VHH binders against Glyceraldehyde dehydrogenase medium chain (cutB). Designs and how they scored, part 17

Target 1, 281 residues: Glyceraldehyde dehydrogenase medium chain (cutB), of Sulfolobus acidocaldarius (q4j6m6)
Amino acid sequence: MYPPEFSYVRAESLQEALKFLEGNDNTRPLAGGQSLIPMLKLRVLSPDYILDINRLNELNYVKTSLNGVSIGALTRYHDILSNDIVKSKVPLMHHATRTIGDMQVRNMGTIGGAISNADPASDMPVVLTALNATIILSSASGSRSVKALDFFKGPFTTDTNKGELVTQIEVPVLDGYKTVYKKVVRRAGDYALASVALAIKLKGNEIEDIKLAYGGVHDKPFRAMEVEKNVIGKKLNDDLVKDIASKVSSQINPPSDHRGSSWYRREVVKVLTMKAFKEVA
Key: E = the ipSAE of ESMFold2; O = the ipSAE of OpenDDE; V2 = 0.75 times the mean of E and O plus 0.25 times the DockQ between their complexes.

## First folded at step 10 (VHH; framework vhh_7d4b_2)

Design b3 (from a63 with F106W; at its last look DockQ between E and O 0.26; V2 from the best seeds 0.00; counts 0 for: pae E 7.5 > 2, grease 25.8 > 24.2)
Fold by OpenDDE, look of step 10:
Structure b3 (fold): chain B 281 residues (1-281), chain A 124 residues (1-124)
Amino acid sequence: as target 1 above (281 residues)
Amino acid sequence: QVQLVESGGGVVQPGRSLRLSCAASGFTFSDYYMGWYRQAPGKQRELVAYIYGSSGSTYYADSVKGRFTISRDNSKNTMYLQMNSLKPEDTAVYYCARGDTLWTGWKSDYFDYWGQGTQVTVSS
């Protein structure tokens, strides 16, 4: 399918982009286009304007911040993958990014584009959800912050108002955590059939803190918050892991399709969970 | 076998409402995304809306946001499209479709089954 008719506008600066968004309600920002273009082709989106923001270099960065790591929305996956700050301070993101798409996707795809699209099977939303990241949304009138858990509202739906643009992602540094990202795909580079992001901090053999999020198994990234709360202070062992896997599997709501049934995905999640814990044990 | 049957189409004046129904059979209805497509004369088929299996999460094309409501009754294996404030540009054959999960990549197989469609005509 071909995309609907729209006007193409290129912004040279963030200020220009935000001003345009303010004045034109039916505008979709275009960064890497990896998520937006398919949606246009499906004519799910019918914007009057496509606002190309690829020239906004001010939104392309990775830097340390007071509270962790700040990542510009236009930062490409390939840059995230090669970034030493990400490698050292946000290893979960690094590992996840290695699994994202193919070379083309990593070269063109942006973190801001990915999370704005909010595909339930997308990897980065799961990572950010697990890490309790903060999304910065900017408009001509100012900026606001939204936690990842509140940012993703449903399939391809975010807490983004008209005139707003995702400009920055703030990721906390998890000191003393072991992190794992695993996913199952039918083919390399595909969206996840199921994914798991795990960050765990142990005191001895006891779980001091844990973050557990899943992708591709719900209408949005699934944070296993109840499970997280229940396992604090418990000794990490095989029985506990099995219990965690079982509980998570029962709480998610994966769809069925030709790639796998809901039941199958539930089973996959169990296996993924167990494997993830095995790597951090 | 998978079967989708649309109903509820018709001819209405602008501003009026229609409610489409899609009766599904041959699969576990609640496990699948369901959606509506439409194809206007001389235009390509386009996605109108879809709804998740059990969560009730919905997504709408920009052109129908605020006017159309997709819903489903899993106990009846039926999906609905409430179309309010209809416009002439809404004139199309509307197709019920079974979703093939999550699809924002470069794949084109977003849905795997379609009904035969029901005609919706909006004219003064």
Scores: ipSAE 0.408, ipTM 0.735, lowest interface PAE 1.4, mean pLDDT 90
Fold by ESMFold2, look of step 10:
Structure b3 (fold): chain B 281 residues (1-281), chain A 124 residues (1-124)
Amino acid sequence: as target 1 above (281 residues)
Amino acid sequence: QVQLVESGGGVVQPGRSLRLSCAASGFTFSDYYMGWYRQAPGKQRELVAYIYGSSGSTYYADSVKGRFTISRDNSKNTMYLQMNSLKPEDTAVYYCARGDTLWTGWKSDYFDYWGQGTQVTVSS
């Protein structure tokens, strides 16, 4: 008879999940919503196995660490949004999480699922790139660390090897920074046409440090590192912000798709940048 | 009207080379990332390689890395796949695909248009 396009397998422990991934090619891990999201993703890819990892409670946590915050990959957006550690120590992530869909979306989505999907317009990858967070990849043979700047390789493509699973995200704490996350959507409920994550530390009106990342306007989250370096030590004012916006707009590679043209996204980035800096002024 | 037309497939002996072409029309080619996929009978489609639009950056599946080269000529709206050192396991229908993201609620599509495919057969 006609064979199924995939087999569904549920893991009861991290060890079980990692052993399954080691032994079974063409397996797609499933985190978050069970019925709706996997069906959408499966339309493009036809995995042999769907490995449901939702029961791995050991991956659901938010903890402080020496100089940062450790977040388990199965931690839901709702739990991130309501978490006092994230709110106080990583406000950029808190603000970005507030912009994600409605309560149903926040209850179903996980941080690990979002970054593993690596949609160029997704919110969490932009935040992690701004912070250059550390992503922990685990396999049956061990673990390795990858910085967010090296993890996102292109549309829906990450630095994940066969048999690996994202298990933890480590986010640095940015004491003394003002943070902003803003995005433009085509319609309510859509992910960003363009987005910006800004973290800035000011001494008086002088820029002491700055982290500036964009989503939806490059093949992967874009960190404006050259612009960041060039503005250290300068006083924040309207003319500098206009220069920043212009330089970033010239350095991005926005796609054209059904949501907006490449040209339009460049213009949106200029406006979005100016609005983000206005909020932290 | 978006059109993607593959060419250059054929029957070839192991160790030989083929070059596939994908002629694209009906859209601003340079703005889109493009990919090559392949599907052997009874198997799932798999990504072979893709190439970013304006940046020109490339990515390859491990099974073809070092043997295959993807390229594009944006002035001719054409993407290419140079396939060297062909093996019997490379036998498949090869598809040209245009990258896109369509999201409404929980739906997401990674590629929105596909060519008809061109057969590559590597046999003794």
Scores: ipSAE 0.037, ipTM 0.480, lowest interface PAE 7.5, mean pLDDT 82
ESMFold2 (binder alone), look of step 10: mean pLDDT 81; pTM 0.824

Design b4 (from a63 with F106Y; at its last look DockQ between E and O 0.37; V2 from the best seeds 0.00; counts 0 for: pae E 11.4 > 2)
Fold by OpenDDE, look of step 10:
Structure b4 (fold): chain B 281 residues (1-281), chain A 124 residues (1-124)
Amino acid sequence: as target 1 above (281 residues)
Amino acid sequence: QVQLVESGGGVVQPGRSLRLSCAASGFTFSDYYMGWYRQAPGKQRELVAYIYGSSGSTYYADSVKGRFTISRDNSKNTMYLQMNSLKPEDTAVYYCARGDTLWTGYKSDYFDYWGQGTQVTVSS
């Protein structure tokens, strides 16, 4: 399918972009296009304007901040992947990014584009959800912060108001955590049939803190918050892991499609969970 | 055998409302995204809205946001499309579809089964 008719506008600065968004409600920002273009082709979106923001270099960065790591919305996956700050301070993101798409996707795809699209099977939303990241949304009138858990509302739905643009992601540094990202795909480079992001902090063999999020198995990134709360203080062992896997599997609401049934995805999640814990044990 | 049957189409004046129904059979209805497509004369088929299996999460095309409401009753294996404030540009054949691969942003085949469609005509 071909995209619907729209006007193409290129912004040269963030200020220009935000001003345009303020004055034109039916506008979709275009960064790498890896998420947006398919949606346009399917005519799911019918914007009056496509706002190309690829020239906004001010939104392309990774830097250490007081609260952790700040990442500009236009930062490409390939840059995230090669970034030493991400490698050292946000290893979960590093590992996850390594699995994202193919070279073309990593070269063109942006973190802001990915999370704005809010594909339930997308990897980065799962990572950010697990890390309790904060999304910064900017408009001509100012900026606001939204936690990842509140940012993703459902399939391809975010807490983004008219005139707003995702400009920055704030990621906390998890000191003392072991992290792992795993996913199952039918083919290399595909979106996940199921994915798991795990960050765990142990005191001895007891779980001091845990973050557990899943992708591709719910209408949005699934944070296993109830399970997280229940396992604090418990000794990490095989029985506990099995219990975690079972509980998570029963709580998710995966779809059925040609890649697998809901039942199959539930089983995959169990296996993924067990494998993830094995790597951090 | 998967079967989708649309109903509720018709001819209405602009500003009026219609409610489409899709009766599904032959699969576990609640496990699947369901959606509505439409195809206007001389135009490509386009996604109107979809709804998740049991969560009730919905998505709408920009052109119908605020006017259309997709819903489902899993106990009846039926999906609905409440269309309010209809416009001439809403004139199309509306198709019910079962979701497949909807979560992949890189594929064009988001649905695997389709109904025969129901005609919706909005004219003065």
Scores: ipSAE 0.017, ipTM 0.384, lowest interface PAE 6.3, mean pLDDT 88
Fold by ESMFold2, look of step 10:
Structure b4 (fold): chain B 281 residues (1-281), chain A 124 residues (1-124)
Amino acid sequence: as target 1 above (281 residues)
Amino acid sequence: QVQLVESGGGVVQPGRSLRLSCAASGFTFSDYYMGWYRQAPGKQRELVAYIYGSSGSTYYADSVKGRFTISRDNSKNTMYLQMNSLKPEDTAVYYCARGDTLWTGYKSDYFDYWGQGTQVTVSS
């Protein structure tokens, strides 16, 4: 017989969850619609505890704040997609959420779960990196904030310490920016072969500010910061866009896997970049 | 045909060092992240460290941070694990694994090919 090697615990409040994490090593939080049955059968996962945090309703919200928009970590993709504050104030996030998975993924997936998982091809980490959103990590001893650029450390790896949970995301409102999110997938509803998040502010046809991030083509969400700096003040035109596409393609580090080769992903990034800029021009 | 062959295991005293190697063949090594897992007798396998493609981005389990260093030489298709300040708790069979970082679905730590393992024993 294959005996279970973990205890299942459900938290009814944030403080209960944080106290449990402080006191119990080797605990895996369960958020969103993750299924325990496949995890138990893998024998690769060996937590002593599964801590179910799905009932923490205090983490399910979208609110306007002085710093932008504040989103609770257990807010589901479905609720983000239909939220008027997100639609009007953070259209990049709205656009990206429309592309996430099938209905079951949107109904059961949470923003906190997605960014804590940190899959390099996941959509929400790319959006948050483009916006350099602030991620709030809570523990029994207090809370701290981390910018998205510092939070994602590599494949499935984040700046989360023992005893911490992601509890809130603060997203800036980018007044006067045009935004685009585009991706190429192997199948509808899959994670991206490549994705691009673009936020750009133009004064006339000159680039006043630009935020350019890519998913599926690096160890973590790739923010093209050197390209961004080099194009500030330049006139947006087809030649500049081709140069941007070429430079980004040379700077990414795409994997080869069952979804596509690294060469193919570099070509996709070039096309995707050009298409994204066409939508804002 | 994908193959992963570990070497460099042995018996050492606490506080000593070992360097593990994983020779890889049958795929474009630089395009994949690679990982080390370990399994003590009667215990489940646990992730020790992984290193992503040619960029060299790394992850370490909390129990080995600051003591172990993962590296790779893409020209030799070889991944390494430098294991310093070894403790008896590090005693295990160490496995090399090839990652599939962009696997779709709900599993975030998928590794599709494994080596046969190399024994590391830390005792007086």
Scores: ipSAE 0.005, ipTM 0.316, lowest interface PAE 11.4, mean pLDDT 81
ESMFold2 (binder alone), look of step 10: mean pLDDT 81; pTM 0.822

Design b5 (from a63 with S108P; at its last look DockQ between E and O 0.58; V2 from the best seeds 0.00; counts 0 for: pae E 8.8 > 2)
Fold by OpenDDE, look of step 10:
Structure b5 (fold): chain B 281 residues (1-281), chain A 124 residues (1-124)
Amino acid sequence: as target 1 above (281 residues)
Amino acid sequence: QVQLVESGGGVVQPGRSLRLSCAASGFTFSDYYMGWYRQAPGKQRELVAYIYGSSGSTYYADSVKGRFTISRDNSKNTMYLQMNSLKPEDTAVYYCARGDTLWTGFKPDYFDYWGQGTQVTVSS
């Protein structure tokens, strides 16, 4: 399929981009284009304007902040992957990014593009959800913050208003946590059949804190919040892990498709969960 | 075997409403995304909307947002498309489709089964 007719506009600065978005409601920002272009071809999106924001270098950065790590929305996966701040301070993101797509995807894909697209099988939304990241949305009138849990509303749907642009992601540094990201794919570089992001802090053998999120198994990143609450203070052991896996499996709502049935995905999630805990134990 | 049967199409004047139905059989309906496509004369087939099985999550093409509502009744294995404020440009054959892989990031267009379609004509 061919995309609908649209006008192509290139912004040279964030200010210019936001001004354009303010004045033109039916505009879609274009960063890496890895997700947007296919959607245009499907004519799911019919914007009047495509706003190319690839020139906005001010949105390409990784830096340490007061609250953790700040990442510009236009930061590419390959840069995230090689970034020492991410490696050291956000290892979960580092490990997850390593599994994202192929070289082309990592070279072109941006963190802002990925989360704005909100594919339920996408890796980064799961990571950010697990880490309780904050998404910064900017408009000509100002900026607002949205927690990852509230940002993802459903498949390919986010809490982004007209005129707004994802500009920054704030990621907390989880000191003392062990983290692991695992996913099952049919082929290397594919989107996840199922994924798990785990961050756990132990005091001795007891769970002091835990973050547990899943991808590809729900209409959006699934945060196992109920399970998280219930395991605090418990001793980490095989029985507990099995129980966690079972409970999560029963709470998710995975689809059936050619990659796997809902039932199969539930089983995969159990295995993934157990494997993830084994790595942090 | 998987079957999808559309109904509810017809001829209406602009501004009027239609409600399409898709009766599904041969698979666990609630486990799948379901969607509506349409193809206008001389145009490419385009995705109108889709809905996930049990979450109620929906997605709409920009051209129909605010006017169309996709829904489903899993107990009846039926998907619906409420079309309000119809426009001449909505004239098309509307197809029901079962979603296979929508979560690809790069190709949210994978449907593996289709109905025969139902004609919707909006004209004065």
Scores: ipSAE 0.492, ipTM 0.767, lowest interface PAE 1.1, mean pLDDT 91
Fold by ESMFold2, look of step 10:
Structure b5 (fold): chain B 281 residues (1-281), chain A 124 residues (1-124)
Amino acid sequence: as target 1 above (281 residues)
Amino acid sequence: QVQLVESGGGVVQPGRSLRLSCAASGFTFSDYYMGWYRQAPGKQRELVAYIYGSSGSTYYADSVKGRFTISRDNSKNTMYLQMNSLKPEDTAVYYCARGDTLWTGFKPDYFDYWGQGTQVTVSS
C-alpha cells in the first residue's frame, strides 16, 4: 500500500510548532516516528502535514519539581532509563522502561510520542495511569493539565484538542511505596499481551494505599479503582490477592487477536496479579 | 468462514443522511475492533472510523468527525455507520473491516478481513 501524499515540515522551536498546529488542520506531529510510518501505509492516518518536532531540545529534560519529577515530552526512553532522578524517585517508570522493546526502540522512542500514540498495549501509558501523572498540553494560546486517568480515551485516542501538543509529563514521587511492573509478551521486546503496574504502601502487612493498573486487556489502560478502594486497611495475604486477581479478571475487556484470545488474557491477568503482589509482599 | 456483509448504501442528495450496516458472522464479534473504510474512485482506501470491542470506544477521521457516528450492537453482531450532513466528497465504496492486532513496534494494528463494500453516492 502506498502512503498518502503529505507535506513535511520541520519546526525549529516549540512556538513555531504550536503556531503551525494552530494554523494548519490535519497535521500529525512526528517524534521518533516508529509507529507513524506503518500507520500512514495502512491508511490509519492520512494527514496533510507531518510536523517534525525532533529538534525541539527544550522538550528533552528530566528535572525534580516540588512534589515530583517533570519530564519533557521529547525525552527518549534511553535517556529515561539511564536517568538517575527517574531511577531513584520513580522506580516504577524505570523498571517499565527497561522492558520496552530493544535498544533501537529505546533510542528512537519518546515518552510524549508513546502516550500520544496511546496503543492499549503500550507500557508507558500503563505506568502513567497507575501514578495518575499530570500531562501538560500546550497550544499557541496557552497550556492546560490533564490527569492520565482522563487523558487516555481509547485505542489510539487521547484528550488532545486541535492545535495541542503534549510538552511535559509530571510524575508524583511515591515515598514509601513498593512498585512492580510485569508483562507477558509473545516475543521479547514486543508490546504486552497483558501487563500490570502495582504501587503499594504497606503498614506492616496492612494495605495503606494501592495503585493498580493494567495494559493490553482493555481499550485503554485500566485502573482497578474499585478494587483499590475495597482493599485499603486489609491484611495482605494470599487469599486477598486471589480475590483481587479474580475481581480484576472479571472487570477487564480484553480483545482477541493474533497475540492471544480474550479468555487467555483473563487467565494471564490473574497470574500476573498474583506474581506482582508476591514480589512486593 | 469469517463473513462481513455491508448494506444500506445508495444515492442521496448533499446534506442528507444515510445509515450503513455491517452484519458479521464466523467469529466472536465483541472481541474485535470493527471499522469502516472507504475508497473513492481512483484513490486508495482510507479509514473512516473504528470502534473497539465491548467497551464501544471510538475513533473518527478528521474529515468525518462530528458528522458520522459509528456504533455496534454486540447482541446482533452488527456494526453501524450513521452518516449525517453528507457531502459529494463522501462518495465512495464503504467497507466493513475486522481489526486484528499485529504490533511489533514497527507494525501498528490493522484490519484482517474485509466486506464486499457498499456504494454511497452523494450528488444532486
Scores: ipSAE 0.011, ipTM 0.409, lowest interface PAE 8.8, mean pLDDT 82
ESMFold2 (binder alone), look of step 10: mean pLDDT 82; pTM 0.846

## First folded at step 11 (VHH; framework vhh_7d4b_2)

Design c1 (at its last look DockQ between E and O 0.69; V2 from the best seeds 0.00; counts 0 for: pae E 7.1 > 2)
Fold by ESMFold2, look of step 11:
Structure c1 (fold): chain B 281 residues (1-281), chain A 122 residues (1-122)
Amino acid sequence: as target 1 above (281 residues)
Amino acid sequence: QVQLVESGGGVVQPGRSLRLSCAASGFTFSDYYMGWYRQAPGKQRELVAYIYGSSGSTYYADSVKGRFTISRDNSKNTMYLQMNSLKPEDTAVYYCARGDTLWSLEDYFDYWGQGTQVTVSS
């Protein structure tokens, strides 16, 4: 298998990138390292253009905002991990970023690249779905916002319209929540077999609010909204956690492959759920 | 043993429609995402569309968006490709393929059918 023919273009500004996307269909943005090349060789992606946006330094930032924390799309994982605003205000994101690969991977990957790629086993889409973060999409004609729950549409598929780029992510601050991110990998360096993001606010042992999302076990990040609603006001205990784990396991749609069956992934989800709640209780 | 058998190919005039079928056996069909690839004469195979598990999440190549529709019937272990408004550039051998996990790039699709010929000419 050989790579398709494409033209390589580098943008020097956001305006230039957006005008290029408006005028040229079948263009794939490139952010961070060379993560697209293997997909091109396998013909999963067959673009006419690769648009390199790595020089758009105006998209590299972390700031406090009225609605939480604003993160520019080209902000690197390493910068997110070491950022004091993220550590203090969005600990769920900090915890998840610690689980991403080695230091080399963290230096090359960007938050915007990760969520635009929308790999079902990726960590950051799960975090943003748990938080129902707001994703800002910019085009030559303006911008719009999309909630994470509406943004991820399926494997490698997002709610991005022609001519749009993800330029900013807005994450809410969840004061008084305990947060956990856990994942299971089959081999060191592999993407997650399954992952869980939990944010929970307790009044005593009573669940005041809860956000529960899973990765690697659905075609997109799975938010367990029915389970969340049904447990508000209940006392957190081992029996409730077992019931939560069973209900989530019945609601996911995990794949089967030569590395693990759908049945096995359902069992892993039960174990991950129980471990996440143990850590928080 | 995994088997994928395509059918429904043929010769049609531009602007007409065809519906391809892929009959699957030897695995739990509903657990796997499935895809259609095509290979035109002198070209490499290219992805046309895929459909994820029972959820029905879909992807389409830009060249076929709005004209082709992928679907599946898990009770019949069959995937379909409805191809409307066919063009000469759609002429190719069409292959069904079974998806694997994305743990590595070599694992995107692990089993392939024999293919069915689609020819669009007047």
Scores: ipSAE 0.041, ipTM 0.501, lowest interface PAE 7.1, mean pLDDT 83
Fold by OpenDDE, look of step 11:
Structure c1 (fold): chain B 281 residues (1-281), chain A 122 residues (1-122)
Amino acid sequence: as target 1 above (281 residues)
Amino acid sequence: QVQLVESGGGVVQPGRSLRLSCAASGFTFSDYYMGWYRQAPGKQRELVAYIYGSSGSTYYADSVKGRFTISRDNSKNTMYLQMNSLKPEDTAVYYCARGDTLWSLEDYFDYWGQGTQVTVSS
């Protein structure tokens, strides 16, 4: 399919971009285009304007902050993957990024573009949801913060208001946690049939804290919050892991398609969950 | 056999309302995204709205936001499109479609109805 007609505008600065967004409501920012372009081709989106923000270098960075790690929205996956701060302080993101797309996708795709697109099977939204990350949204009138859990509202739907742009992601550092990211794909580089992000902190063999999020199995990243709460203080063993897998499987609402049924995805999630816990045990 | 049958189309004056229905059969309705497309004369088919299977999460094209409401009754295997404040620009053939997971970068929908005509004119 051919993309709809739109006007192309290039911004030279963040200020210029925000001003344009303020005056033009039906505008989609373009940052790499790895998520946006396919949606345009499929006519899922029909904006009046495409705002190219690829020249906004002020949005390309990874830095340590008081609360963890700050990442500019225009930071490319290849830079995230090679970044020593991410490797050391946000290993979950590092491991997840390794699995994202192919070299072309990683070279062009941006963290801000990915989360703004809010594809239910996308990897980064799952990671950020698991980590309780904070999304910074900017407009001509100022900036606001939104937790990842509140930022993703549904399929391709975010808490972004008209005139706003994702400018920064703040990721907490999880000291003492073991982390793992796993996903199942039919083909290398594809979006996940199902994915799991696990961060767990143990005191001996007891679960002190746990973060558990899934992708591709709901209309948005699924955070297993009830399960998380219920396993705190329990001893980590095979029976508990099986129980966790079963409960999560029953709570998710995966779709059916030619790649697999809802039932199949539920079974995959069980296996993924057990494998994830095996790696951190 | 997957079947999608649209109904509810017609001719209305601007500002009026129509409600479209799509009766689905031949598959587990609640497991799939469902959506509405429309195609105006001389224009390409465009997405109007879609709705998730179980949660009911919805997405709308900007051109219909605030005026159209997509919904579904899984117990009846039926999807609806309530169209309020209709405009001449809404004139098109409206198609019901079954989603093939919207997070695929290949095909978003795999089955379509025959379409129902909606005409908005004074």
Scores: ipSAE 0.265, ipTM 0.656, lowest interface PAE 2.1, mean pLDDT 90
ESMFold2 (binder alone), look of step 11: mean pLDDT 82; pTM 0.837

